VH-VL binders against Uncharacterized protein At4g14100. Designs and how they scored, part 5

Target 1, 181 residues: Uncharacterized protein At4g14100, of Arabidopsis thaliana (Mouse-ear cress) (q67yc9)
Amino acid sequence: DEPVPTPWPHQFHALMFMNYSGDLSMIDLWYDWTNGRNFNIIQEQLGGITYDLEWNNGTSFFYTLDESKSCRSGQLEVGILRPNWLDGAKYLGQQNVSGFLCNVWEKVDFIWYYEDVETKRPVQWIFYTGREAHIMTYEVGAVLEDEKWQAPVYCFNKEKKSLSTKGALSEFKGYKEKAAL

## First folded at step 1 (VH-VL)

Design f06 (framework fv_fasinumab)
Fold by ESMFold2-Fast, scan of step 1:
Structure f06 (fold): chain C 181 residues (1-181), chain A 122 residues (1-122), chain B 107 residues (1-107)
Amino acid sequence: as target 1 above (181 residues)
Amino acid sequence: QVQLVQSGAEVKKPGASVKVSCKVSGYTFTSYAIHWVRQAPGKGLEWMGGIIPIFGTAIYAQKFQGRVTMTEDTSTDTAYMELTSLRSEDTAVYYCARVPYSSGWKDAFDIWGQGTLVTVSS
Amino acid sequence: DIQMTQSPSSLSASAGDRVTITCRASQDIRNDLGWYQQKPGKAPKRLIYAASSLQSGVPSRFSGSGSGTEFTLTISSLQPEDLASYYCLQHNSYPHTFGQGTKVEIK
């Protein structure tokens, strides 16, 4: 039998290095399928911290805590990625990446996914656009405190705009829409 | 006209390395992946792997994992396949062929290079 | 890995004969199957793509059929220039795998 990608654990924390054509960021990812929520805390190389908070009912907030108090919010037709979001991915064989021997899959026209053969942890994924997410740490079962999953008050009293397709997060949001129920 | 042109025949000793090139013309290099297939004398075709130029991503068959490296140079529209720790059973004709990024069949392995004979002998 | 079993391994037929070559996949590959002709000393040339679509420039005596796990290449009226080895290839899943080949000879 050929390998199938390992479903994501229901909760995990990961620190990721994101590279897209020299635009660098560090992403603090909190995946929480159990509570129906997902949080990306993004430190841009040239900017401040940006917060991407998503709920499984499709509610999403993309905000900053700096003086601009920027917030974009939207309602997506799809929720957060399911643990089995790589179901149906095409197996591509093995590669050595960042010191790990990885099984590699592709999801047609979207992503290449690299998983450590030994531990089954994700090592990296690369979007067809060339965005690269490198998984530096991976903590199964880690959960961010409930208090920290709160969008700022100004996300609710500013005029709302649909979430932007610009930046590293657009590929995941587009894929969620394609992978809808 | 679309064409894939490979480097010339090589004779190597066991333990050496060989690097075969595949220069493309007649289409946009980064629009297709280049895959490699070999054929030992009197034997059938064997898929080795491929490189997707736009991402630098390579995929290898398990048998060649650790010994093969596939790379590309977009400035010269050339793909490369390097095989290390050569053995006598690596004596074969090595072919490059173009493959689309998607699973669409119309362009998969539709154009092939002429082949490069690599002979491994002492 | 998906295994491609090709039969027969060789055949000999007369000019004008109908020739059939079969290829079986160890699992469902839909129509992600191509047929390739390789003449002695030459690179392979694609004859059929998507299991049944004829490659531009290939004579109409060649045809492909099948889906899922069983595929057939047919040469309706064998010609002397058809002396070659024929291979099926699945690209439904990595690693891509070829059948072992069928050598076609003319009596």
Scores: ipSAE 0.000, ipTM 0.448, lowest interface PAE 15.6, mean pLDDT 82

Design f07 (framework fv_fasinumab)
Fold by ESMFold2-Fast, scan of step 1:
Structure f07 (fold): chain C 181 residues (1-181), chain A 121 residues (1-121), chain B 107 residues (1-107)
Amino acid sequence: as target 1 above (181 residues)
Amino acid sequence: QVQLVQSGAEVKKPGASVKVSCKVSGYTLTDLSIHWVRQAPGKGLEWMGGFDPEDGKTIYAQKFQGRVTMTEDTSTDTAYMELTSLRSEDTAVYYCATYRGYSGYGLFDYWGQGTLVTVSS
Amino acid sequence: DIQMTQSPSSLSASAGDRVTITCRASQGIRNHLGWYQQKPGKAPKRLIYAASSLQSGVPSRFSGSGSGTEFTLTISSLQPEDLASYYCLQHKSYPLTFGQGTKVEIK
């Protein structure tokens, strides 16, 4: 009789606020399992926009479109989350969050997931690292145009100078910490 | 569930090499990130190196670069740490520890029992 | 390299006492910090992950707090079985670095 978490739709858009130790950002999350891709468009409260484009094969790009034209690419161990990624989650009971009564689950060593009892929409999720993703809007079936899933040309420049492998972990981790997912 | 079982104690002379093994059971080696940590008698823990899943590379602490090699045999689910040109100050208990795949998750939540390596003439 | 400094290096307290161990990072690490307990002759065991999250199976008298550069491990009511060395570990960037350890003894 324990509640079972609702599988994610194959495509959705969520407008979200991230809180990581008081650092706030607004994120447009485009989840697109159908095309094997995931996009976080991250507006930092006191900064610019960072783009986190991830593919199901683990290829990831973290870039900016300002004059710095920064791009860090990496290969994540795992690809994007599957729709049934909450399978096997541990049920923790109910909590009130942001005016919603939520069922709460934990994927051990990864994330706590909060779902509205009434509507079954996600309300928030919190990574074990303490990043809090608060879902403001949730649009099932919304898809970002294919044109928008293109990493900039400078992400693919022939290797020559700069963007050291040395220090890559700290930079890569910093970018990933900005993402909602 | 996950268990890390290390090879037995070793006594080596200065200038020799030692190769410590870490057998993984209850999980596949390829799904884990294996790191090595040592502890000299009466001293604290010191990270030596390990597999970085984000870059797909093994990284070593600067102090050990050129003397340490960390390898894996996926057919036997066994990780190895080889330390060459041994000195008396390399006398320590050597631990393998796991850290699972995602950046910022898992933090060495499983440890081997430790292997004492004594370097003496 | 990020240097992790623990305080105190050792302490002796009575059963039932509140014990506090501090860990300071030489630069900001957010919450990429774990606390480990090592009992004599044993491998370390994780107590706390993500600076403040209690590991499953660890007694609730253990708690972690802090973010950025200042972190604290608290034992609210010290028990005899808590005799051990305690280590913090940062994992924000390579090389991974441990604090020098705090030895806790019971009077």
Scores: ipSAE 0.005, ipTM 0.536, lowest interface PAE 10.7, mean pLDDT 83

Design f08 (framework fv_fasinumab)
Fold by ESMFold2-Fast, scan of step 1:
Structure f08 (fold): chain C 181 residues (1-181), chain A 120 residues (1-120), chain B 107 residues (1-107)
Amino acid sequence: as target 1 above (181 residues)
Amino acid sequence: QVQLVQSGAEVKKPGASVKVSCKVSGYTLSELSIHWVRQAPGKGLEWMGGFDPKDGETIYAQKFQGRVTMTEDTSTDTAYMELTSLRSEDTAVYYCATSPRWELLSFDYWGQGTLVTVSS
Amino acid sequence: DIQMTQSPSSLSASAGDRVTITCRASQGIRNDLGWYQQKPGKAPKRLIYAASNLQSGVPSRFSGSGSGTEFTLTISSLQPEDLASYYCLQHNSYPYTFGQGTKVEIK
């Protein structure tokens, strides 16, 4: 019978290499379903560090700690991805990717997900926009200290809210909305 | 599939206001990001504003800030664009345009357009 | 604001010709670019999304390419029904901006 994707562990840390039309970044992803939160710490190769802190109640903060002290906050219709967010994905067969033999799925024409056949770890995912996340490390059960999950004080001052481009992290927000359907 | 049906053509005098409607079917309004685009006769397309689902806020182009208001009535699945203090250069076809919120792509669906003529 | 510049502003070609329209952004927009066709008296229709993906139902003679600041729309074999104005749109940042348009006429 056709394979089904493996549910995500309730907590994990992944170091990811992100390629979006030649814009390269390294992302520390801290997924924490148990506490209803996830954190993407994004280091642009040719830029600064951006922090994407998300809560399961839909609260999201996108901020920088440099001299600009920018922060954008918002409410999304959906929270963080469920562990079984790939339920219902369409199986596309097997491909060799980065030295791994992978099972490949497509979720609602939005994301293509590649999973190692032997270990069941994610190897990469590609969004419909062409944004590619390559999973370098995958540490099941790793948890970031509670103290680190706090947005800076300027995120709570609406007058200092800055507009940012949609490209950074927007695909996961759109995916979360689509996955809720 | 999604269908957008706009209100009919209007003729207004300078200084008046106009409110164009866009009725959604095939999806609920809450599942869409509605934007408004206008086109003066013989000219190109101009983005006026729209709903940004990432922030949950409506964003307006600076040129229209203070004159335009975009609202939505989810109970009737209808979006509105109201433009005040009309000038002759506001004569244009006004379009509503959208894509599903989860898509995050540019506009997949368009209304048929509403011609607004501003003349004395 | 991000300025979108198309070239040419207009062109006239024969059926079967290969037609290329370019769109240049004043700053990097990644692949947050769509191409639209507008036939006389009609609303625009999306042809290409995310710079290079063909919209469902659009003929395969249309294709898009590019990323960052330089983008192209190609019609491999122009047909009479392709008489229209073509617009690029960046949706990388607000305000969204369109190119000025390219009018395609068939001889």
Scores: ipSAE 0.000, ipTM 0.516, lowest interface PAE 12.6, mean pLDDT 84

Design f09 (framework fv_fasinumab)
Fold by ESMFold2-Fast, scan of step 1:
Structure f09 (fold): chain C 181 residues (1-181), chain A 121 residues (1-121), chain B 107 residues (1-107)
Amino acid sequence: as target 1 above (181 residues)
Amino acid sequence: QVQLVQSGAEVKKPGASVKVSCKVSGGTFSSYTIHWVRQAPGKGLEWMGGIIPILGTAIYAQKFQGRVTMTEDTSTDTAYMELTSLRSEDTAVYYCARHGYYGSGRYFDLWGQGTLVTVSS
Amino acid sequence: DIQMTQSPSSLSASAGDRVTITCRASQGIRNDLGWYQQKPGKAPKRLIYAASSLQSGVPSRFSGSGSGTEFTLTISSLQPEDLASYYCLQYNSYPWTFGQGTKVEIK
């Protein structure tokens, strides 16, 4: 029988190194299926910190806490990934990556997913677009404090920008391309 | 008021390809994703996949992987589903359906009228 | 893939009867389940989402219940216009999967 990908735990924290065509960043990913939310805290190599806060009802905030106090918010057409989002992935065999022996799957022209054979932790995933997420730490059950999941007040003091309109699609994709997932 | 308008019926030979379109009318294309569902004559509904613009890709049911491609053209507010290497078993009505915001309960709340694809020699 | 099994595959009942259709998932899907009605020659129409939420404009005689792996659609007082096939859909994880359908006919 071919191996099947391990469903994601309902909550975890991962520190990741992201490489997208030579643009490097470090990402704190807080996945919280139990509370219906997901948080990417993105430190760009030659830039500032961008916060990507998403709720499973489609509410999303992309903001900075620097002097610009920028925020873009909207209702997105897709919520956070389900724990079993890798269902149906094609098994590609085993490969050694970053010191781990991994089972490798491909999810429908979307992603190559690498999982440690022994611990079942994700080791890396690579989007077919060339983005590479290397998982440095993986902490099952870790939860960010509720108070940290608050978008800044200036996200609500400005008129909301729709991310679900035709004109906003490429802008939303640009923000999401910075995220680990 | 938003409607999904699909292209007309097609008759194809085995081994050919078919490309079905789904145009968003009366609303904005980017306000939701489009999924494809087919139904063979006298049979049930079968989910084929959907295009997920924020992921830059589409997700397909395993049965169709390698033969189906789902794309979108934002300039014309049109989604496409192309199925290759057609077999007689692919004879079906193909529907596009709207998938709205996750958690809002807007899963497949609007459907196209359907496109009959007949595969026969 | 998550398998969705419906029961019964078909039924015949009289106007005014209470009709129940069940749907079983091969693994837990929480309340990520919808019910769809398809009348002959027409595209499907959503009746229920999130297992128990009634779609706007759908008659109150339709109701849904259940969570996890066992779900039911109930028609409290069957009407002639309810002649249709009914499908459950799980949207908990990809690939999304439909049940095989239940055909409802009037005696």
Scores: ipSAE 0.000, ipTM 0.447, lowest interface PAE 12.3, mean pLDDT 81

Design f10 (framework fv_fasinumab)
Fold by ESMFold2-Fast, scan of step 1:
Structure f10 (fold): chain C 181 residues (1-181), chain A 122 residues (1-122), chain B 107 residues (1-107)
Amino acid sequence: as target 1 above (181 residues)
Amino acid sequence: QVQLVQSGAEVKKPGASVKVSCKVSGYTLTQLSIHWVRQAPGKGLEWMGGFDPEDGETIYAQKFQGRVTMTEDTSTDTAYMELTSLRSEDTAVYYCATKYYDFWSGHRFDPWGQGTLVTVSS
Amino acid sequence: DIQMTQSPSSLSASAGDRVTITCRASQGIRSYLGWYQQKPGKAPKRLIYAASSLQSGVPSRFSGSGSGTEFTLTISSLQPEDLASYYCLQHNSYPRTFGQGTKVEIK
């Protein structure tokens, strides 16, 4: 019988390397389905640290903590990615990636997803746009402390603006929104 | 599933304003982008404006810019479209609509309100 | 603004006929096109999204094809209940724009 992709744990932390057309970054992804939120702490190779805080009600904040006190906020049509988002994905077979034997699935013309056969952890995913996420660490059950999920006060008095596409799952948000249209 | 229920028909005189409501049920308004479309008698569909989730802003078609205002009251899950300085050419059925992807079911939805007839006559 | 032009503006066909409606965009819109059906006195209902994906609950006799600037809606076997106006909508760029509509009548 063909392998079925493993649902994501309700909470996890992953450190990942992101490559999109030569733009390199390291992302601390804190996925927290239980509390309806996810958080990307993004260290760009040629830039500073940016924070991408998202809530399941569609509220999103993209901010910096430097002297500029910058923040963009928005209301999206879609919430955070659900744990079983790979349900219905097409199984493609096995490949060796970075020392792991992986099962590989494809979701429509959108994404290829690679999962370690032995541990069931995600190893990488690649969007059809060429954006690549390489998962370096995967810590099931890790939860960022509640006080860290607070956007700065200067985020709440801003008009809604365009949001960053730099988070680990930002390509998926674009796909969901445009597919809905 | 999401349902959109609009306010009833209105008859207005030229120069007046009209405010059409669109109540969201079955879901939270803050998670939806509402768009407004009108249709004059015997004519096609015309997009007036709506929330652009990519930019995080409400955008109006240039033809209506300066006369239309689209607002939301999240406490009552109700969206509004107000059109001012009404002309006879504004006689139309006005629709609210939204789109969303329900990733749990894998389905995309495109709910529309039932429409509100606004008649501008002297 | 992107202009959407539909062809034909109206057509009359018999039950069981294959019907095609085309929609042309004045600029490239990739696959960000939907097709809508509007029956007399009713709100529009989406039939197709992303140019070729069938909306859940819509009969399989409806199909969409195309990308870029040329799009087609096909009804493989016209039924009496398909009497309606059909509209394409581009959502690649703001303002969103509809085609002028195609009226489909049954002989």
Scores: ipSAE 0.000, ipTM 0.478, lowest interface PAE 15.6, mean pLDDT 82

Design f11 (framework fv_fasinumab)
Fold by ESMFold2-Fast, scan of step 1:
Structure f11 (fold): chain C 181 residues (1-181), chain A 123 residues (1-123), chain B 107 residues (1-107)
Amino acid sequence: as target 1 above (181 residues)
Amino acid sequence: QVQLVQSGAEVKKPGASVKVSCKVSGGTFSTYAIHWVRQAPGKGLEWMGGIIPMFGTAIYAQKFQGRVTMTEDTSTDTAYMELTSLRSEDTAVYYCARSHYDILTGYSWFDPWGQGTLVTVSS
Amino acid sequence: DIQMTQSPSSLSASAGDRVTITCRASQGIRNDLGWYQQKPGKAPKRLIYTASSLQSGVPSRFSGSGSGTEFTLTISSLQPEDLASYYCLQHNSYPKTFGQGTKVEIK
């Protein structure tokens, strides 16, 4: 039988290095399926810190904590990725990546997923756009404190900007919608 | 309240083709998969395939590969299933069903279902 | 393809009886299984998802259990309106596959 991707743990923390056509960023990913939430804290190489807070009911906030106090909010029609989101992925064989021997899968010609053969941890995933997420650390069972999952009060101000479907959020929304089949 | 409304009954000759429609009302069309299931008289349910309207991406059961095509028209919120080279054994009620995500579990199921379209293949 | 085998193919029971239908998958499907009820001349209706979760609006006399390859649907106290065919469906892998169905009749 071909290898099957390992379901994601219900909670984990990962530090990721993101590369998109030479634009680099570091992302603190807090995945929390148990509480229906996902948090990406994004540090751009040449920019500020952006916070991407998502809930399984589709509520999403994309905000900054600097003096601009910017916040974009929206309602996505699909929630966060489920732990077994790679079910039905096509096995592509093995590749050596960043010092790991990986099993590689493709899901709906949208994302390529790389998993360490030895430890079963994710090593990287690459979106169809060429955006590459490299997983530097992987801490199963780690949970961010509940009080940290609060969007700022200005996200609920009637003057807040609507969430853009452009950029990184557009890719995740597209993937989730394709995965619905 | 999301409802799926299908086209009316069809009577076809062997070798002909049939195209069944499924109109989505009262909810979002493009971001949910629409699946097709058939049931021959007195027999069980058989999955034929599904499509995500926004992407036009379809997956078909191997048995129907080469003679089934699933398409969509996002301007009218309607999904279609076309079956060609009809045989007498294709006589069945054809259902469409929407794939639904459960936000509590992250799993999918079929809800709601269309009322069904009877396709009769006879000489 | 994952083969889903249901038993029995039909059963006859009296109002108030406990009815059990089983479904076996040819390979592990975790809890990616739903149970559907179909009354004569009608479209199927979802009863249970993820093997054991009862959807809102479905009477509590219906319950599901199991994981992996062995699953059961139980009707704890059969009512006349429960006369129908019942189908399991695996959502674990494509192609999606139904069991052959179980017809429940009242004596």
Scores: ipSAE 0.000, ipTM 0.460, lowest interface PAE 15.6, mean pLDDT 81

Design f12 (framework fv_fasinumab)
Fold by ESMFold2-Fast, scan of step 1:
Structure f12 (fold): chain C 181 residues (1-181), chain A 121 residues (1-121), chain B 107 residues (1-107)
Amino acid sequence: as target 1 above (181 residues)
Amino acid sequence: QVQLVQSGAEVKKPGASVKVSCKVSGYTLTELSIHWVRQAPGKGLEWMGGFDPEGGETIYAQKFQGRVTMTEDTSTDTAYMELTSLRSEDTAVYYCATARIAARPYYFDYWGQGTLVTVSS
Amino acid sequence: DIQMTQSPSSLSASAGDRVTITCRASQGIRNYLGWYQQKPGKAPKRLIYAASSLQSGVPSRFSGSGSGTEFTLTISSLQPEDLASYYCLQHYSYPWTFGQGTKVEIK
């Protein structure tokens, strides 16, 4: 039988290197299915830190804490990814990437997912947009302190701006909004 | 299959503007990322700009920033490239080229036939 | 901006010859490189994507190799219909940039 992708643990921390058409960033991904939240802390190579905070009810904030005090917020159709979000993925065989022998799956032209055969950890994933994430560390069960899962007060301005799509797990949100028109 | 059909040749005076169209068939425009590439007579290919689906915005090469505008009309599945303040060195064949947004890797897998724009006094 | 330099700028070879075209990036671009063929009077066509993957429908005599800063396009047995200009394109970083092109002629 063909290999099936491993469901994500209910909580984990991953440090990942993101490349999108030469735009390089380091991302701290805090996935927290248990509390219905997901956080990407994005350090641009040639820029500041951007925070991509998502809640399972579809509430999402994309903000900075510097002098710009920028925030885009929205109520998106999709919540955070479920642990079994790779259910139904098509198996494509094995490939060697970054020193790991990986099983590779694809979700219908949306994402290619690479998982280490030995440890079952994610090694990389590549979105249809060309955004490529290399998973440098993978800490199962790690949880960010509750105090740090807070959008700043200026995110609750009545004149909210459209949500920015920059972030490790924002491709589904951006694609869904664009597909809806 | 995907087909890109461009508008016909144009002859313009220096200082004028030109708007080239690129009609998409075989897919809807929203499923494609359209980019524009030009080629001066006897010269190579030059990337001008295109739609970045991740950022949700169009990115222009600095050389053309302020003179070029790339737009799309989803109701007619047509992309446009407008170049203003034309100079003689803008004489070139202008191509639209695309990649499927839902396909990876992201490359120019379809091209329009090209539109010759001649700028002469 | 990333500069793409091709060599040679032109070549003339006989049918059946092995032809190699090199493309050099001014900085690392991983495998974010495509090769395009442009026949006289026609729009370009993609031959190779991801530096080494052959586009469906393209003859197997075409192959690509390389990663980082050095890339090659090889035509293992040149055919008369291969008379064309060949361009590499990096899409690693905006602005996307083409090599200056290599014109291939048949003796």
Scores: ipSAE 0.000, ipTM 0.474, lowest interface PAE 13.5, mean pLDDT 82

Design f13 (framework fv_fasinumab)
Fold by ESMFold2-Fast, scan of step 1:
Structure f13 (fold): chain C 181 residues (1-181), chain A 120 residues (1-120), chain B 107 residues (1-107)
Amino acid sequence: as target 1 above (181 residues)
Amino acid sequence: QVQLVQSGAEVKKPGASVKVSCKVSGGTFSRYAIHWVRQAPGKGLEWMGGIIPIFGTPIYAQKFQGRVTMTEDTSTDTAYMELTSLRSEDTAVYYCARDYGDYSKSFDYWGQGTLVTVSS
Amino acid sequence: DIQMTQSPSSLSASAGDRVTITCRASQGIRNDLGWYQQKPGKAPKRLIYGASSLQSGVPSRFSGSGSGTEFTLTISSLQPEDLASYYCLQHNSYPWTFGQGTKVEIK
């Protein structure tokens, strides 16, 4: 019988180390399926903080809080990942990673997922592009305060470029390259 | 070798609903997104929507919003497209087609098509 | 929605002829374009992806070119089995949209 990947808890917080071709960042990932929202707070080693706030209804905001006060916002049809998003993943066997014995799966030639055999926590995942997300902490049931899920006022300024434009999905794919998921 | 095999032809009356299936074999079902495309007799191809397995959510063309539902059953490697409140103008061949999911490369394999005829 | 316009709507040519079909997008789509062949009574089959990449198993007489808004499908030496309708598809933005099709007939 092959192991099946563990469904994600409906809410969790993970502090993650990201490595993409030597570009390093630390990500606070707040996953909140119960309220239909997901938040990546991305601190780049050679850059500032980028905020990736997404709602399951497709409302998405990519913004900074620095002097530029940049924001890209819009309605996308794609929502957040479901808890059982790893359903149908192909089992690849076991591998030792960062002191954990992991079961490893691959999904749609897009992502390789590593799960601790003992605790069932995620240990890392690697995207097809070689981008690596290493899970440092994993807090099941943790929820970020509701007020923190509020995009800045300038995200609602109609003069700013919107993700709803015809080029929006190409820009969205670029922003998602920085996120953990 | 990948094959997409669809359910057989259907004849429906106006106001009825139809549910077409698309079974994927020869590859990992959840590896790719399944989309639906229709073609009215003698007309061109029209994209209806698709379900991306990694996200678990469907994306529909505005024209079909409220009338179409796309689902999947990973236990049987089968995608479904249900269209309700059928009209004569919905008479068409309905195709399922496979895409690479979030990193789209367009449709690499297609089902054989299912003819849906809506007549009184 | 991004509108895809093909030209010509139909053509008739002899075996061995060079055939060119064009596809124009109403806005820039980069190279997010595929070409599909549909033979009478059959499902469509992909010929080209990424505007210029030939699908495995497709004869080398088929080629694609272009980027942005102007795209071309070329059949360098038309064969009788190439009688079909040809469609372009943009997958740059939702909703995905097809061109209206080009019917290719052999004299």
Scores: ipSAE 0.000, ipTM 0.482, lowest interface PAE 11.8, mean pLDDT 83

